# Designs tried in a protein design chat: VH-VL binders against q96il0. Part 92

Target 1, 167 residues: q96il0
Amino acid sequence: APERGAERRDTAPSGVSRFCPPRKSCHDWIGPPDKYSNLRPVHFYIPENESPLEQKLRKLRQETQEWNQQFWANQNLTFSKEKEEFIHSRLKTKGLGLRTESGQKATLNAEEMADFYKEFLSKNFQKHMYYNRDWYKRNFAITFFMGKVALERIWNKLKQKQKKRSN
Key: E = the ipSAE of ESMFold2; O = the ipSAE of OpenDDE; V2 = 0.75 times the mean of E and O plus 0.25 times the DockQ between their complexes.

## First folded at step 3 (VH-VL)

Design v15 (framework fv_ebronucimab; at its last look DockQ between E and O 0.03; V2 from the best seeds 0.00; counts 0 for: pae E 9.8 > 2, placed apart)
Fold by OpenDDE, look of step 4:
Structure v15 (fold): chain C 167 residues (1-167), chain A 120 residues (1-120), chain B 111 residues (1-111)
Amino acid sequence: as target 1 above (167 residues)
Amino acid sequence: EVQLVESGGGLVQPGRSLRLSCAASGFTFSSYSMNWVRQAPGKGLEWVSYISGSGGSTSYADSVQGRFTISRDNGKNSLYLQMNSLRAEDTALYFCARDTEYGSWSFDYWGQGTMVTVSS
Amino acid sequence: QSELTQPRSVSGSPGQSVTISCTGTSSNIGAGYDVHWYQQHPGKAPKLLISDNSNRPSGVPDRFSGSKSGNTASLTISGLQAEDEADYYCQSYDSSLDAYVFGTGTDVTVL
């Protein structure tokens, strides 16, 4: 029985970039843009002596990245679908073919597309508001933890200097 | 798997109304334009109506213009055809058909159809 | 409603090649709109056979081919098989009607 080619539901794959940084890397790596979100994933470095605070910061950054990747992957998919539908419907209304005489995909003019963008933005305004709100919350938290980690590192350095002076 | 299942067909008298339904599954219903196509017994295919994925755009064949109304409920994955002022010439097997995604005005999936018979 | 013109019937022997023509007007095929083809077996729903003049969907045998020139599209069935006995319909869009249009249909018989 010929295996019916499973229409790969382009479920936005959980954008785990298959990019594996070298094991000996001591810094964060930036991967290529994800094909769905167009966002560049960051592979976070894990220090050998990661403090609990550093671990919390890293996890927060990872979770925020995943959240952001998923959001934009879904938005880009929705945008693309609605855009194509808009173009299709407008071309039909105009009595124009979906393809030019040269066989190229027929497109709308910039003014017509501006209407699409305006409508799309209006329709998704609430979604974007929620996204922005959450984005700020997450980034504020990340920044806060970055500050804490910085303070912890300073404190640890000071303790080490004191111990060296006492010996 | 993509499935389209028509229902609501039956025997009706001329001048009466009938509502057809098409239940869609196996795909993101709102992303696809949908069509009704009919086939009279022993005759060819006739396009009846079109509706965009969002439902914002509709089109009708001249033969049904002003009498038929196409609609959809994307929350229920359902397509409808309200048929008013039915005529004997409307006797046909009615198919719901999915418009191919992204720029082909072809129909890639069809239901099995529901029979509408208009007779006195 | 403006229908695309097809021959009523086409017949061939197993292994032969048959061609079905679909003739439109300047407002549909001649306007540059794509032609699609459907196969319909008795008592079954139509199946998309060829899209966009010459594109074969997955699962359609390579013995089916489509072409378009001017106001006329053609479906060619090479190596005709008994299972190919069916009705065949072309379909396009007509700008003057703002409607999808089907061909009159062609009955293909395998002798």
Scores: ipSAE 0.013, ipTM 0.600, lowest interface PAE 8.8, mean pLDDT 88
Fold by ESMFold2, look of step 4:
Structure v15 (fold): chain C 167 residues (1-167), chain A 120 residues (1-120), chain B 111 residues (1-111)
Amino acid sequence: as target 1 above (167 residues)
Amino acid sequence: EVQLVESGGGLVQPGRSLRLSCAASGFTFSSYSMNWVRQAPGKGLEWVSYISGSGGSTSYADSVQGRFTISRDNGKNSLYLQMNSLRAEDTALYFCARDTEYGSWSFDYWGQGTMVTVSS
Amino acid sequence: QSELTQPRSVSGSPGQSVTISCTGTSSNIGAGYDVHWYQQHPGKAPKLLISDNSNRPSGVPDRFSGSKSGNTASLTISGLQAEDEADYYCQSYDSSLDAYVFGTGTDVTVL
């Protein structure tokens, strides 16, 4: 399954222009990583003359981003909480304190932590399976509509070329 | 300048319906999740409902689940709350609030509110 | 209805510091979600005062500060002024409820 389901630059909206006015963005732009999900949100530009098909694509991409952001925000916080609980439980079983002599948080070595990672994956297996299936379904749908938008633009260019030749 | 203007409040009897509107201006409305928050007279703030920027995801407080429906029209820069089967405990000043979900998960702009009174 | 616990009221003389606590559970503040603070004057809409535990939005005086430790957040008003007399609410997100949650509210009185 894809690691975290992180977005790639290759999935950015196809309608982005390279030139825009200085004060107002005329491109999709990528914000800083969200504190909880660790994913960078895309802020979608709405072109002035957006076709119904282009609007459908933009909405689908935004919906997918919202879904992905929510999933990873929840998973990251659950992971952190359960990791700390596991460490505390294992330290207690070993008769150790939660802090080192210097006052820093006590921790477990890599071999001990491997048990946590296996337990977390096992507990969340079904959730990640559903996430992976939905992620692929959403990405295939987005790719399909990207193709339809591309064909729409080719057809419009052909129509424009025919109008020029009829002069 | 960000502006949020609620409307549609009024006096209604229990069991009746009311629809609230919130007109947004001064920002790209479709890029922001939106919320309704209410405050009963003399009481604290209570979150009511959430809707994502696209409108594809919604959630509700338990106290209103199944009775209230949040919606938005991004073409009109408008947020709505359809309130069915109203009860006396729904009496409150209703605010629309802009969500910073991907930033700080807080409400950075609020309207002035519209009053809903449910009494027999 | 609210999950986050705040003192009902706090008071101070002009120029003093007051601190408002906000205590949550393991499904909200204890889960790592940030705490935000709102100021509400009588008859007015709430105003975002502090975001992300300690971030002060533009236009908010520097005498307002926030912090979070463990399951508790704090809002501190140093150099208390008459205009600070208002209700204050904390807010976070609760993952078990899948809901935003507000604190019970604190009435700040300037003596």
Scores: ipSAE 0.006, ipTM 0.604, lowest interface PAE 9.8, mean pLDDT 82
Fold by ESMFold2-Fast, scan of step 3:
Structure v15 (fold): chain C 167 residues (1-167), chain A 120 residues (1-120), chain B 111 residues (1-111)
Amino acid sequence: as target 1 above (167 residues)
Amino acid sequence: EVQLVESGGGLVQPGRSLRLSCAASGFTFSSYSMNWVRQAPGKGLEWVSYISGSGGSTSYADSVQGRFTISRDNGKNSLYLQMNSLRAEDTALYFCARDTEYGSWSFDYWGQGTMVTVSS
Amino acid sequence: QSELTQPRSVSGSPGQSVTISCTGTSSNIGAGYDVHWYQQHPGKAPKLLISDNSNRPSGVPDRFSGSKSGNTASLTISGLQAEDEADYYCQSYDSSLDAYVFGTGTDVTVL
């Protein structure tokens, strides 16, 4: 399993991201899909003069990404493990080996796998419902903070314009 | 309802180690960042350590950096504080505290605390 | 470590108003970080009283109010009652420490 902390490193003191694209973007950068979660990590750019509100938004987005990645990494690993166990159990019941005559992994047909999918979904129903609820809450909060940051930036621009006009 | 229950406190000699636990119930534990906050007898509150919901991000007060380790087990709804190289000034009531939902950076629920006494 | 500064004590009579100040620096309150307030009765855990400068959590009486300006936040208790006798702590975040910081605490006595 990858070491989660190593991928969560902050930017250099100048505000330059360690994981920026080659031409040093001043924007967020999207990485390759994680092996376990299948999600693409976002590496966040930190502005030199980041406001507390911008920092709160960035940390909320980082925390949400970590939470989301951990959830799906665990679900994908659990799914793969239980799928493999189900296949082995069914093959044993049929008196079949774990590999075909050609040396490939033995598999079950779609109808046979339907029982596994039903069981897996049923077993994980409550967990997925809580995930969806929290996912909606997090995205609402992110949207709310994005709105606050946008208003702050508009106010700062108006404040600068007013100061220039009064000079 | 939300409950946080600390345990593991006690009398310990300087230089020794102690592990605190916090049992959480009544909420989706993995969705919340958690903290340890301490209070020396007759003194004020001091933030000790933070851990994100996933456990992937941690931070520490300078006074405990390198000596204390915060961790969590989301499958057991439990938060931990491993305290090494304890000093007399670590004597305090240790609270487990939950971050308020998403971006507030306040603590909406606290446990009753567990007392750690570091003495000769 | 570097704590926010509060008066050690304030006192008032029932029905009066008292105000507790919480003074920080340019790396915390002065930088724009929100201030939160906690009430702690003797022998009890702290309770969140005010969040995000002025937001009152469910169940907190409206006689408690918060405000923030510059480097200073204030908690005002109007219509002071005997049950308000407690310790009060402000809390914010410090960018230079990358840490949550608490105030020194204020003991409120109801005479």
Scores: ipSAE 0.586, ipTM 0.830, lowest interface PAE 1.8, mean pLDDT 86
ESMFold2 (binder alone), look of step 4: mean pLDDT 93; pTM 0.950

Design v16 (framework fv_ebronucimab; at its last look DockQ between E and O 0.49; V2 from the best seeds 0.00; counts 0 for: pae E 3.3 > 2)
Fold by ESMFold2-Fast, scan of step 3:
Structure v16 (fold): chain C 167 residues (1-167), chain A 120 residues (1-120), chain B 111 residues (1-111)
Amino acid sequence: as target 1 above (167 residues)
Amino acid sequence: EVQLVESGGGLVQPGRSLRLSCAASGFTFSSYGMNWVRQAPGKGLEWVSYISGSGGSTSYADSVQGRFTISRDNGKNSLYLQMNSLRAEDTALYFCARDTEYGSWSFDYWGQGTMVTVSS
Amino acid sequence: QSELTQPRSVSGSPGQSVTISCTGTSSNIGAGYDVHWYQQHPGKAPKLLISDNSNRPSGVPDRFSGSKSGNTASLTISGLQAEDEADYYCQSYDSSLDAYVFGTGTDVTVL
């Protein structure tokens, strides 16, 4: 059915905002910032003759993108939720409502918020340390695979040159 | 130390459902892809399903596609396999297995397995 | 179910070497996908023995070695010991199935 043709476009990997590249054929495409993680997703071009090594690199990069997107989406959500809870708790302790007399959202000043930031950073220290460690490991692995792919492409070009010279 | 412990197996009648769980400890669970691999009594290993660290990507063996659903709860360090429309040929020991780090498509740690028997 | 072909059984005496072959097709090993090997003792979970054709994980003795050429991968156990008596499985990835595939398994007997 003609209606079904309009729905052939698939979403990017889960955890990434849906986007589609322009009809540019052969390029990786960068999308707008994800509303949850605030990171820009990349749609990876899949070449016709993708080697196993190239496929491993692409899937490693895609999985790393998903992992990074989920981490920051969760951190941003947790920060916002706990910040709101902290503000509401402090206002309740002071006997104040959640709104000012003008109907504006009641807030705490920077000095009062310093306790929240200190507590949030302290309790998330280990989580961020593990994130940084894993981020470095992933980038090392991606760089390693990029090097292997580059060597494979050089080798293939050298093989083609030998073939041309033999003929 | 890395540990994976499966549970939820048992005797179930054909056409019914069963949910398996795998409890992970000793590593950052959300940083690793996870797999289910099964082994029928006296037979070899068969890969069943994969889920990425974020849970954003999944894949299935043709034999279980449309019947089984893999999922994870990273806050609980837990992996799940929802098994629907069970058949006699699904009878097997089901292993939870962790992806080897970053681009090696092998499995570096395995649980001891949970036995699923589908029989009338 | 198993997509890679292994001999059902191989045997050897203590101190000798045995080699297990793992033969695939143009959609898996022949396409260039890496081969991994697992050791499974009766009643136990599989243990990763060799990854990415020839890499030994920490704790695996150097008498275990792996290689790959064309459509076939091989696991060689040198200086065979009684504790090597186990089932051995190769594993790769198949592009036509878009799935991980295991070998049929080989029972190693130490005489």
Scores: ipSAE 0.632, ipTM 0.852, lowest interface PAE 1.6, mean pLDDT 86
Fold by ESMFold2, look of step 4:
Structure v16 (fold): chain C 167 residues (1-167), chain A 120 residues (1-120), chain B 111 residues (1-111)
Amino acid sequence: as target 1 above (167 residues)
Amino acid sequence: EVQLVESGGGLVQPGRSLRLSCAASGFTFSSYGMNWVRQAPGKGLEWVSYISGSGGSTSYADSVQGRFTISRDNGKNSLYLQMNSLRAEDTALYFCARDTEYGSWSFDYWGQGTMVTVSS
Amino acid sequence: QSELTQPRSVSGSPGQSVTISCTGTSSNIGAGYDVHWYQQHPGKAPKLLISDNSNRPSGVPDRFSGSKSGNTASLTISGLQAEDEADYYCQSYDSSLDAYVFGTGTDVTVL
């Protein structure tokens, strides 16, 4: 039977060594945040008698999750790399070292860092525009297939009800 | 304009390896699953392998399972097929084909193919 | 490998209609998986003609139509023209193989 209540959350500690999707679960499972994307993966249930439409929906959700996690993992890495390069470049121009007297990484004040954030947003605008467009397209498609699955299940229940009454 | 260009085909002896490449352009490559489909001379179409847009999911026809490996490099907009332990029956024109968006399970754009001939 | 069954050849005169059948099993078409159709001219790559049983992609002439019933899908070419002479393949998904499957192919000849 499908889960009737609200979405369950796994409260287990984050980390891949502790992650254990339930075997033969009848519902989807949400795992701990991914180290690189900071998104929680969904571990999808495969019903024994999955219809072609249900399979398409599940695969679309899986592919969308993979796509989204990969995008944000790459963007987080790019952000971190370009931030460090910007700081190093500006410190070098000032003739300053990369470390403070206490050994901590030297950084720039808020005004100086604002230039980085502006440049990063401008530089990555087109990527984020395409990401947003594709995100909306994927979520619309997922919602559309959810509706089709719901209608399919309603019709199957009605067919079963007709057979029961005709006994 | 969507373009898919295959390369890496050639004449090889049985038991050897080849690596096919497919260069993609004109679309957001990482958003689409990709397939290899082959056609033996004078024969019909045969699906070979699938890889999801992110590269996280793969599948293979039984005839190539364990011998062929599909992969992609989304940074280079490139799809690959590593073909090991080649057999005469692998002789075919190999097409790179784009899976329809949202996992609809059809092939909406095809390359022109690269010929692989396995002969002693 | 499991294949969807198509007639080896079909012929018609210009202006006539021809229909190509594509018959599957309970693990593919009969399970409710969609059927897609491809046209392939000699020496060319296949081109998607019909998706999702009956959807005509942009740029495909409206004389091409598709349908599906039970274990069988059909491609109909109305108003046959000389350029329609080609090979035609159906394609679906097979749950028992966990694989895409193509039909055996049909050679359409315009008399």
Scores: ipSAE 0.409, ipTM 0.757, lowest interface PAE 3.3, mean pLDDT 84
Fold by OpenDDE, look of step 4:
Structure v16 (fold): chain C 167 residues (1-167), chain A 120 residues (1-120), chain B 111 residues (1-111)
Amino acid sequence: as target 1 above (167 residues)
Amino acid sequence: EVQLVESGGGLVQPGRSLRLSCAASGFTFSSYGMNWVRQAPGKGLEWVSYISGSGGSTSYADSVQGRFTISRDNGKNSLYLQMNSLRAEDTALYFCARDTEYGSWSFDYWGQGTMVTVSS
Amino acid sequence: QSELTQPRSVSGSPGQSVTISCTGTSSNIGAGYDVHWYQQHPGKAPKLLISDNSNRPSGVPDRFSGSKSGNTASLTISGLQAEDEADYYCQSYDSSLDAYVFGTGTDVTVL
């Protein structure tokens, strides 16, 4: 019985962005694009007197960022793999080698690659639909919490002004 | 319907290791944070560990910090708890619990639990 | 572990109202973190009863209500029914522990 080689699903390493902002930063930092997802990670600032609502917002933003990073890292890996397989299969079918006479990687023409893109998009359509749905839900939640935090800050400022007037 | 099914519980000796599993169904597993919560016999609920939807963030109760490791396989819709250096006080029914959607730090769905007994 | 303090037991007659208190500290309820409530029947998993201090999930009867003031949260069960006999737990977050915390639990008995 042929040992079905366990396809090691190369799970994109959870690339914890090694981006470390300066320790004395008082604002959010944007790192360089991640090599797998191509998304720029944000390091969120933590205020000294972070409110529970601010903390919830920050955590939600962080989790959403991680979710996005993972999705696109996996998507890009899958895309690259399938693209390479497609190119190889087509070249083989044409009786062409993987390298040109000049030693360059053999490529397919734009028309042939268009077929790949169409097929890839069709195959991953449902996945993208679910991603978009969840993206909207997450961003709606983030926006909602941003509104709550803004209101909280306004209220706190008003209370402080009243206390200063009463003294 | 959302379902969470814990497994892997059993009788173990102190100092041994055990791995719990939770199989999730009926929802997009990767979109939710997951938790382990335990309940000792005749006692209250104790939060044990959390893992974010992507698995990029984890947290632990002090009582299990350094001994337990939470992980997940989103491709298999599975949550895990690796328990090392088990103690008698770790004896409990272990529940997997799902975070309520996006911003609530509550648990909306629970499994039926798997019993872990640590005894010499 | 810092637990939220609940009364050990509360009892009432059918149709009466009972209230369960949940007292925290300045690092959890007193810090402004939301309180959630769970109902647990014997031999069953906990069920979310109240989220975010006063929100009732779908399927939870309106006789259950939650409130929060200062470092104390309260669960009120109005029109107590025999089916309400269960253990009730409050839950919040503690910033000093960076952990979720549960209450000590309250046994509700219907007389």
Scores: ipSAE 0.488, ipTM 0.805, lowest interface PAE 1.4, mean pLDDT 90
ESMFold2 (binder alone), look of step 4: mean pLDDT 93; pTM 0.951

